# Miniprotein binders against Protein EXORDIUM-like 6 (EXL6), part 1

Every score and structure here is a prediction.

Target 1, 305 residues: Protein EXORDIUM-like 6 (EXL6), of Arabidopsis thaliana (Mouse-ear cress) (q9m8t8)
Amino acid sequence: REPPSQIPNGTLDLSLLWYGQFTPTQKERVHDFIESLNFDAKEGLDPKVSAWWKVVESYQERFEVKDIYRQKKSNRTVAPRIKVKVVRSYVDEKMKYGKELTMGNGEKLVETAIGNMSKVVPVVLLSAQVRAHGVGFCDGTCQHNALAKIKGQKEPRRYIMVSNPEVECPGECAWPFHTADKGPRGMTYQPASGEVGADALVIQLATGLADLATNPDLTKSLFKSETTPYNDDVKKNHESSSMYIVDPATKCTRVFGSGAFPGFTGRIRVDPITGGAFNSHGINHLKFLIPSIWDPKTKSCWTPM
Below, numbering starts at 1 at the first letter of every chain, in headers, positions and changes, except where a header shows other numbers.
F, E and O stand for the ipSAE by ESMFold2-Fast, ESMFold2 and OpenDDE, each averaged over both directions (binder to target, target to binder). V2 = 0.75 x the mean of E and O + 0.25 x the DockQ between their complexes.
Where letters were taken out, [cut] stands.
The coordinates of atoms that the task and the answers printed are left out; those that the model quotes come from them. Centres of patches stay.

## First folded at step 1 (miniprotein)

Design A1
Fold by ESMFold2-Fast, scan of step 2:
Structure A1 (fold): chain B 305 residues (1-305), chain A 83 residues (1-83)
Amino acid sequence: as target 1 above (305 residues)
Amino acid sequence: SPEEIRLLEEAIKWLEEFVRYAEELGDPELIKMAERALEMLEKLIKELEEALKKGDPEKAKEKLEELKKRIEELRKKLEELKE
């Protein structure tokens, strides 16, 4: 039987709701990133956004049972795939619920993004001046993914909510395109798109998509990790401490390349023409900076470089 | 490689920010620690760059491992400050 944490039929159909005012660059950047998840052209530049997505796909243990006779003739070494596409995109520039969203308002936006579709994942994108309360933005997280109870449906719907952090908490949620909010200021880079908000939205959406795709049923038993205390006394007291990790991209927050440490992204590249920071390539030779994801096989953050 | 030299240059910039952070806190012992650490890491980075430029793989490996150890020590100390 297929594990409970599977994406149905290997497809992830997204319904986007843009709440507030967004630039054309912000909208195009998000769409280009999504299209890049499944872009596997052989002549494409490495590392690829699609290679990062293949690591996400590897969390699935979905095994389509083939007839024994068919498997004798085909070498099935291909990992399970997840096709991601935008099937609807809605814009609410007037902000129906204003700039201060309660949890209930957020749930109504999720419902709006779903519309009449039975098999979509709603993605709510909040403009820079919108504040969403109760979802932890700028208080330990930069994106929100959860389960929403939908009227008329027996099973709750998985959704993603992201916010442009440029105004509320750029130091926490737009780094490395903005100086850090607390602690050492750290290093900063130019966004590859030329807009901090556009590239920050991509990082938050990438995090939400990876966490959703690796654990669509939001179970706490996907994998375990140990706490990493930094002083000897704490380490002694937590020798057997284990935590269930259900959010592998969130586990690797602020890690973009090999060798990362507080204030340093790890190994990334900078476009010599634009100055833009990136660690992956997508469609049309576009460059993206995307977050690392936890790899339970190596017990470390997998990085594109 | 050029990418490795770039990573070293970015690490230096981050460590300079660490010194500024220590100065902002105004803790004299932390400031002295940060200044000494920055000087030592800048020296190691320069030595690694010279070894790489001269094509000395054994010295480059030695300096890179030393740099990694010192960066990890600073990282641990920085995390203690956040606790």
Scores: ipSAE 0.000, ipTM 0.210, lowest interface PAE 13.8, mean pLDDT 72
ESMFold2 (binder alone), alone request of step 1: mean pLDDT 78; pTM 0.726

Design A2
Fold by ESMFold2-Fast, scan of step 2:
Structure A2 (fold): chain B 305 residues (1-305), chain A 83 residues (1-83)
Amino acid sequence: as target 1 above (305 residues)
Amino acid sequence: SPELIRMLEKLIKMLEEFVREAEKLGDPELIKLAEEALKWLEEIIKYLEELLKKGDPEKAKEKLEELKKRIEELRKKLEELKE
């Protein structure tokens, strides 16, 4: 028996904290993406952002227990919905803790995003000029998910932190909108929004939301890392063992379409007028490029195309 | 499928440019990265060959054979650079 997740009643109420200066395009892009997660109108264009989110929702499949005669149980799977909405958006343009954030400063920003709200998921978005230390940004990862112990609260709070990588590490965290810094230069595309930072923030947030929704308490080992050494001596250490755990969206990093490999996104669409890259559609016929996610039913990275 | 083949051709061209730069710089680390990329491209080409066995136009098969030749030329070039 596992404890209840932090996704009560199938709703993710997000509290956004924008730290530093962001363009209107960056803010609108993030907002439109979030609204697109639950947009499933018949008149909408396919593939949909919501189809990708349904794969995320499938991780929450539960057995419905029918107890008719004491311990005799009839089990039935249910397909839960996870409704995602922004309930608060706060802007700290002056950057209260400056441009160089320690982990402690990051935790204070998480607390600020939470405020006095119960059951919200804090999302801290860092502008391009901000450097967050101790979270692995540009050092093997492009987004940060963790549990934070909040003053005055008994339960730790799951949070997401993303950063606009456009200045610090575009070659690692803004591909395919920027040339990769390692390996083959690969295919590059224009961002559908016209701004590298805006579409990079969407990719990082998509990864964070998917990882959070599929493993909200960070208590479950979902996968072993394919890049981690496999010898027994490495496995014996607690730290080495934790290095084998990869969340579903992180397992499919840099995969956007079928047939992806280092330097190639896989099959995606390109807008013939703007050159903008996309693999999905959201509200108002907006186009998004979102990363694939591991699908345990097919045992592969699910792609929109 | 035709669009994927065009993208694959562009990526092979990019790898050819990358190998020329790696040769110019003489960096063994860049050669190793190019070899890893080449291995992935070879796997993708094998996958595409299996897909194209079923009723695809002869022209697509001819293009795939051209790309296979370019991959083989890249492999020979990388082998030279490892010396």
Scores: ipSAE 0.000, ipTM 0.224, lowest interface PAE 10.9, mean pLDDT 75
ESMFold2 (binder alone), alone request of step 1: mean pLDDT 69; pTM 0.516

Design A3
Fold by ESMFold2-Fast, scan of step 2:
Structure A3 (fold): chain B 305 residues (1-305), chain A 83 residues (1-83)
Amino acid sequence: as target 1 above (305 residues)
Amino acid sequence: SPEEIEELKERIEKLKEKVEEAKKLGDPELILKALEELYKLFEEIWKALELLEKGDPEKALEELYKLAEEIMKLIKELLKLKE
């Protein structure tokens, strides 16, 4: 059998479909975050969004490093880069399929985002008024990614779908910008952009992009982890021992800094002027709060600080 | 145990004093030290909460949640100064 498909030529070309009404801040925030994945801030503006993306990139290198070790080769290699860029952005403000999307309607939006492009990853962004059924939003997950079968193409296409949770489930999918629904209520922070929906969309997209880039064919990870999660609900349904790492960013859900526990983000920064919460810096001196990502080298959630 | 909860309450009161001193002096080293002690105490309380949820003593669980919330409030105040 053939190995999982790779991201072509080290480039992740995104086709965005904005479904419904979004503020300029929400659109700009998403674009600025994507640009920040491959942009190094000047010295002294650490931690960087690009440093977080380098952890994601390291997953592509892991298999080759092991092969070199087995063969006892002495050649060093440079870490591969994944350049993320938006190649198309479409807006459907009138909402062709209405505000209540079935799974089938959602898949048609994915097809619309793909269009006739052969090497693009569709990203469907749903406005706050839209409800997508069958994808698990607000019921244990805050983003959706899967594989779509495309007529006339041999390889299935990976896609991401995110929703502005500001109206539907802010306590689950917009924390820490909104009071949590479970556990100690904890600390509520202001979003760095000034809009809950804008920063929540970034967190969802970051999670989806990381999970996609580290597992593009949506296959089970070959790596086992013995790390015990703090979620008791997960512990009851699965044996806590010897679990596989499937989705690195999803495994670190609600972890934003070192020392995180349910109800507490871990170590982050708060802008004393705006009150905005952040753990990373991007382009144009912008500040972002992005989720932690599992690092198989350390068997822990890598945090920006 | 009731004795352990009383010790946690006393530790929180002493940390409140350190937080106020750090705020008054604006000393980055004092702010960092107070944050480190708050994070450490929060971790201890959260581990205790996880153990108690398995054994279901309602009174102790409620009291520990209140202590965790108080620590999180103190951390929020110090983080604004540390930026």
Scores: ipSAE 0.000, ipTM 0.381, lowest interface PAE 10.6, mean pLDDT 75
ESMFold2 (binder alone), alone request of step 1: mean pLDDT 76; pTM 0.662

Design A4
Fold by ESMFold2-Fast, scan of step 2:
Structure A4 (fold): chain B 305 residues (1-305), chain A 87 residues (1-87)
Amino acid sequence: as target 1 above (305 residues)
Amino acid sequence: SPEEIYELLERIMKLAEKVMEALKLGDPELIEKAEKELEKLEKEIKEALELLEKGDPEKAIEELELLKEAIEWLKEFLEYLKELKKE
């Protein structure tokens, strides 16, 4: 029997590593967002961060193709709920590996976040001080949600890595709170927290968590196609599965509401007092802007509004 | 209806994806075809906006705002495509 995924039934234990200097607002927003995933906001405060997380939790049941003729039976367990909690938080304010990170440094940061824990999901957060290009950020990437080979461990470990883009590549990774560097300029909004970096970190973390929770083993099973462009050789090699591989939140990057298109977030709300953009409510009457999730049944992004 | 407007916005998204794909492939015929599709879509959006403005605009505020934003976005995107073709 295959070993279980990094997400055991009912829990997702996060170990945070904060690399560099972060504002209190940035730390608070990340923690408040995580707490909001499992918090039912008061009646009448819809949409809810917790409702978005329930869609993520039920992804396989809601969005998997109903009439699958060819299914892979998995030894992994899928929980009806995933309780997300921070079990460890470590701060490296002085940046052990400096501001210019290499891929090797990034791997060591993932190892540091893991520590001696067998079931934790490491989450590495890089401050605005860090030149994160060396670990693959910017140039089309605003978060990592991948597998790392950990020294001394037989199985690769699933991790999340996010970087505060407000200094290095805000036009690429902080939209809609910053104008885009390339492509259609589009609309911009104020961040609900008042800090571009804080709300950008939340969007990137939300994307990573949703993709991890909907596909913890990085296996394919999201969508069946009746037509393929493949020749016989390609069909022969890939016909073992009738499903496509897709990362549901990454597939819906920059889609925050219904009717979104490049340069427009789709339907969202704006706080009339702060001007802050949001599409979800969380703990303590806090407002968050979180990404949409690909729906293979409708072949479109499921949106909170 | 709002649903028809959102379907129109969805078509913009799909056409923008096709344009970006054609640019990656460097196929002049696909780029030309994609540009003409976007120009046609801009015309359709302008016609929809005019129709709503000639009706009761107070009953269609959300739709009017969405269409105005879509037109502005299309103008900027078409200008962006002209810049990319210079590379």
Scores: ipSAE 0.000, ipTM 0.195, lowest interface PAE 11.4, mean pLDDT 72
ESMFold2 (binder alone), alone request of step 1: mean pLDDT 66; pTM 0.489

Design A5
Fold by ESMFold2-Fast, scan of step 2:
Structure A5 (fold): chain B 305 residues (1-305), chain A 90 residues (1-90)
Amino acid sequence: as target 1 above (305 residues)
Amino acid sequence: SPEEIRLLEEAIKWLEEFVRYAEELLKKAGDPELIKLAEKLVEMLERAIKYLEELLKEAGDPEAVEEAKERLEELKEKIEELREKLEELK
């Protein structure tokens, strides 16, 4: 198996395109979350958004199941850092393509977000009133992560598309800030920002960024939890094995803290003044609720708490 | 802490609802997909009990610990009963 994909030059430059009307809170939450990925909050404010991002970064390093000829110290602590930053932010409040987007219109928005920049990752954010047909936002995914062929470029470009689920599918994509439509009714909490859409957008973006950073070229195979990081080749021949990467979103869906089970987020904190739910701290003493991610080192969902 | 006690109480409340959900799924036994869903749920409930025991140790309030411990023991018994019913259906 091939070694894990790497983020070139350790930098993830995002070009944001806001399609439709967003509140100041929604825009500020997204920007604050992104800045928090590379910001070490005061030690007394653990857990940190940056600690969550360090687990994502750890997917860049190799680990061996067993090497019969060599015993090598783990290089997980020397995993390269991925600096995430917004290099462009464009707003289309008037919605050039209207409130009903087709796949083709979505592709044009991705091209607009890219502009003339060769190395940016386009992030298209759709307001609550926008519906994207055929993208699958309300089909349990709650974000769209794909490759787009750009005219004049040899290699396809990775992009992320997220939607404010408040109007279209809050029961599927705004939990735990809204009651779930399926399974146990589940626990609900207030969003830390005071706006369901703002914190739901953060969860979708966090998932999309984690997926992109762990599998930037979409060419790596995903492993089922029961086989990660176990390697059948090692079992058969007892020789050195390839490295693996996994999709954290698919393995830890709806897990936010330790002890999670269907309808229960796991261990999180609740702000005693606002009632807002969170499991991490970022810049400016801000609190965020972010999803758990699979940790191949422990073969479990890593949780902030 | 008060925050840990609140989380414990809320977790116990939802765990009780999930036990009822699992009981309802097992009553519809005969559908392999529902049995598989119940198995996953029972496995997660078993893990949740261990989580709540750790949270109870962290609470540090003797009175709250005694009340929560009684409810937790009742939940353990119900979850064990669910496991037995599930094995009978396999």
Scores: ipSAE 0.013, ipTM 0.405, lowest interface PAE 8.5, mean pLDDT 73
ESMFold2 (binder alone), alone request of step 1: mean pLDDT 78; pTM 0.724

Design A6
Fold by ESMFold2-Fast, scan of step 2:
Structure A6 (fold): chain B 305 residues (1-305), chain A 87 residues (1-87)
Amino acid sequence: as target 1 above (305 residues)
Amino acid sequence: SPEELKEEIRLLEEAIKWLEEFVRYAEELGDPELIKMAERALEMLEKLIKELEEALKKGDPEKAKEKLEELKKRIEELRKKLEELKE
């Protein structure tokens, strides 16, 4: 009956490593998305990227206020905020380890992103021409979220790795901006930024940040349950039930709006000027398409609309 | 606004078209999980069309009402098809 995990002091300090060639649009979209997580847009710009991030924040500890006169828990709850900041950004345009990355090369990039900084979360972003082996990209997953053993440190570091899938596997990891490669072909939309890779990177990063923030202590993923890691119901019907445990954002992959099904994003909006698909608003009146996230309170994928 | 309502109706039409294709796919594979998924999607689309009907009662264009009636018929055919597949 453990309380859910919390992010210490409510901050995620990100150190970005851009590996390979990225367009200005790709870099700007990632930075704008991160800044939008904590941006309170004015009324009339709903739904907000920050509203989606509040669902992520809701996985943290909640305090119920007891009704003193009725001796019961009130409906008042408060979840702490998580402030996301980019504290370092480094570019390796020459690709020190080439275009074919092994797991070991990836770990070296994570170390580079960390540098001499304590308590940062390294985010490694791979350009469209880079292929990373051993991380499952284009083979069942579109982002990598794991622990790395860092030389000279006792505790392993949590990191995120995302890749621009536009060249390697757009049908798997850039939908709905590209035709799906399996099952129902499904509908496609224009990316709000005008670049498939830029908006696909945002979707992957959103998933990685949500998974990291909702499961900061990876050992809690050992819940023996099909439900999210923060559900207290443990079902031991199978010896390997842990194989069915997935992080909350990954559980809602390819869901962007209410009514989603294989081939359909669910309810979203289209910008009449650009044709770009979006379900949320961020800083500078920018529009984003961000994936759904599992909400343990409703036992469903929460969607912006 | 009337423009936003027209866009919602267009998205509903696209969603119904893709659900029709998905139901054909589910039928071909005979997978009960895909059929249940299609049924949940249909229920959500049925709720959306009801919301759009309420919005149209506020005096939107006559052509939008005609399109919604067309889409309602397509949803009803999908419901009938899914019930046949569940049996």
Scores: ipSAE 0.103, ipTM 0.562, lowest interface PAE 4.6, mean pLDDT 76
ESMFold2 (binder alone), alone request of step 1: mean pLDDT 81; pTM 0.745

Design A8
Fold by ESMFold2-Fast, scan of step 2:
Structure A8 (fold): chain B 305 residues (1-305), chain A 93 residues (1-93)
Amino acid sequence: as target 1 above (305 residues)
Amino acid sequence: SPEEIRLLEEAIKWLEEFVRYLEELLKKLGGSPELIKLAEKLVEMLERAIKYLEELLKELKGTGDPEVEEAKERLEELKEKIEELREKLEELK
């Protein structure tokens, strides 16, 4: 069951559902981060959030190179740009489906984020009041990016759902602003916004957006150049050399700068006035800490610094 | 900046703790080629981390802070301990 590919046609329209109570800082940081993905003004500070997004866009270049094998008259010479924008932002402060997330409740939240809109990507953001452990959050997962079947639609819809990073598993989902739950404790940083839940939410959303945009239909063909041998899987399958496919941003989990190792983010900057940690700049001279992403051209985690 | 110096100090402190952990781990390793290879990879990661912190120190040398000189001394001590870990790993092979 491999669904047909839905590569973005130059735009990625997001419909946000804020489920529960969020601070103004959380909402502002998410919107500012999204706007910063396409901010590339020449007078802007480097490294830019948009430079990181260009690595995501470069995945489309590999897909189009494959198309050239079939289309000798193709005039495409560069990777297509992906314009990201928020087309809808809906708040459900009362939490219509309660505080405990179930599989059924999750599906309804995705449907609510879509509303009556075609071709939007639903993004469900879960507040600190919501418990999501029961649907696989925590246990190595701080966001879901998957396919949902929508009534009245023939094509499945990609969605992103981001768990609250602060309450259930902060050592997984709010690192490096919180001590790690596993492995070396390492160092912790202050968030650039002054609010752990805002900057950690941006990290998880960034991961989901990157993984979604690099493989919008979860097709095997887009992931072949990113396959990694898995030794444990080889041992389990005596007759074959098994490989697993990992999402590009997930491959670089907990890497934020060059020289990263377990417990250490790698090379980043600290604002001398606020103490806030960052590795990139966006709109309005705002500072962001964003995760690394796998670059298939260099076979390494691309870092802003 | 003072915050960058604090960051450097915390990173060095963490590396010192991790080196001590590996020293204790290597005392207990023996007869397992796979565990020795894992320890070798961890030493490689430590060497990369030290190199990164040396670059950061180079950027901070113009501040004149005594903490920068102390950090440099601590990094040299870590380098010596990492060389000792490399030698112990070779002996276990």
Scores: ipSAE 0.000, ipTM 0.345, lowest interface PAE 11.3, mean pLDDT 75
ESMFold2 (binder alone), alone request of step 1: mean pLDDT 80; pTM 0.762

Design B2
Amino acid sequence: SPEEIEKLKEAIEKLAELVKEAKKLGDPELILKALEALYKLFEEIWKALELLEKGDPEKALELLYKLAEAIMEAIKLGSPELIKKAEEALKELAELIKELEKK
ESMFold2 (binder alone), alone request of step 1: mean pLDDT 59; pTM 0.440

Design D1
Fold by ESMFold2-Fast, scan of step 2:
Structure D1 (fold): chain B 305 residues (1-305), chain A 81 residues (1-81)
Amino acid sequence: as target 1 above (305 residues)
Amino acid sequence: SKVTIYIWFEGDSPEEIREIVEKLVEEAEKLGAEVTVYVEGDTVFILVYGLSPEIIEKIAEYVKKIAEKYGVEVEIEVREK
């Protein structure tokens, strides 16, 4: 049957909407992280942010059987690349729809991020001034990866919306830089950037980008949850198969290194100069802490170390 | 500063690990420290809070000695926060 949808021409064009007030560090950190996804220079330190992104890119090989034969005929032996770039960045410091978001206002923010552009992925980033519990944030979720119905367009648009990690539910959305709701109390790491909000925002954006890139057509499933091992059980209980689908980054939630378990990140590094926690390197010798991602080749959560 | 000890045991020895954990909890409680234990598969993670650095070495030595007695592999990390 039809294989899962591919990223067109191997490029993700992002349109960012910064809703509310953000620090220069938060903005720079997000842009540096995005640029680091495709940074693979010999001078760079390992493990690289781009090595993590190569795991995301490898998902296209697994689900493109006919493309494997096409690649052999074209003498192409290298894994497909997904180039990520910011094509638009818009700031709404005054917060046109106020500080309390509703589902309707959230949809308008997605539309604002799209503007008049075709083929962009809207990314809405919510500032510390914004309360977004009413649009489904907190309660186990710090970013939305969903489809929006756009007026005048035939196909729904995939979007990412990232909640502020510091104010409403930091124990969920700013861990491990903030004390977790469960597990060890008082144990936290320092963010590599010096700002909890900046590094936590990168973690949530990374999760959203990975889940989007590995499943760009949300209606097509890569995996079924192990919670329901039998298809017959799903049919008998009249439950949607979509509720048993796990996105690759979400499947490895709160895992940052080898040996992770509830309350512990796994093995990570600490910068001896700044005290900042990290597990990967990007452009300009910058250090990032990025979440693990499910690797279908090894059937495990891939970690940088 | 508050000191936290991270202790994790690796390998298939659930009964031996459980006995080590019980003895560690008893010793930590006698010193007025709080202990949190997590079990995931074949790994046990123990977190001990609120100890002074001077007591940390004594607890680390105790854990290493008891793990060796039971033939269990253990890793210990100490962090100040």
Scores: ipSAE 0.000, ipTM 0.128, lowest interface PAE 19.4, mean pLDDT 71
ESMFold2 (binder alone), alone request of step 1: mean pLDDT 65; pTM 0.534

Design D2
Amino acid sequence: SKVTIEIRFEGDSPEEIRLIVMALVYEAEWLGAKVTVTVEGDTVTIRVEGLSPEIRELIAWMAEFIAELYGVKVEIEVREK
ESMFold2 (binder alone), alone request of step 1: mean pLDDT 77; pTM 0.721

Design D3
Fold by ESMFold2-Fast, scan of step 2:
Structure D3 (fold): chain B 305 residues (1-305), chain A 81 residues (1-81)
Amino acid sequence: as target 1 above (305 residues)
Amino acid sequence: SKVTIEIRFEGDSPEEIREIVEKLVEEAEKLGAKVTVTVEGDTVTIRVEGLSPEIIWKIAMEAFKIALEYGVKVEYEIETK
């Protein structure tokens, strides 16, 4: 009998719905990030996006079974245990429900992303033109990861919703590429892609994918809330009316590198040509800034560097 | 590949800011970086020039830790040549 919070080795089939106008950079950035989860960056380009995903994959190990982790020198690259694939990408450039979304509109977008597919995770991406306050953004949250009731299906479906914060709430959801609304001022970086929206979407998607992979049914938190949080960067779980639930993906909020504290990302790198901030390498020599994730093996926020 | 960081501290206490600046200059010089300090009103700007992003990030970490301890506002910008 396996706990519902674990998922078996397999594939995450994503169905993307792009709502509004996106730049080629934003679309390519999201796809390149997803591909970088599955495949190692070139030898010598460390840390790797795929190494971050292996920490997420480590949640697939059964806790009750003794397992000895051994790495052979000749076993340089291993196939991912959870392969992330984009099986559908739909674009609604004209924004069928307009620029101001309600929760009802959001539900319809999730249904559109699912279409007629029985085993996909819908990912709804909202352009900078969209005002996402009505679907829960910009009120203490920068990504939405919830369950949708699908007509004609008995089981509810997990979905991820992300929003480009460049226009609506950059001070809340575009840090560290924009000055934060809370905490010390004075730490902003250039996005590695050259576009705040592209890198902010990747951070939101990374958090959503990690949360989905580590807590796929939302019915059980792997970490219970306590009187004091793990650190001051932990946010309230937006899906609950309770004080809050701490999940692995949210336990390390605003941590990007070792030595992080309020107002400081922790150790990261800056590209000498672009000035762009990054902490990991992906495919095709691409650089990404991705958030830390809780590591149950070390009981700490694992950072790429 | 030369990296420069400008760190700005803003606060009302000249004694607190002076202590922060002294600690940061000392740490940066130990790491082999060139440091320039400019004072304008209640704002102190420290410009650090280094050859390595690693050195610059180590200096930035130390600056933020010190600023947090003293409750002083801090901002910085990084420039690559």
Scores: ipSAE 0.000, ipTM 0.148, lowest interface PAE 19.1, mean pLDDT 70
ESMFold2 (binder alone), alone request of step 1: mean pLDDT 75; pTM 0.686

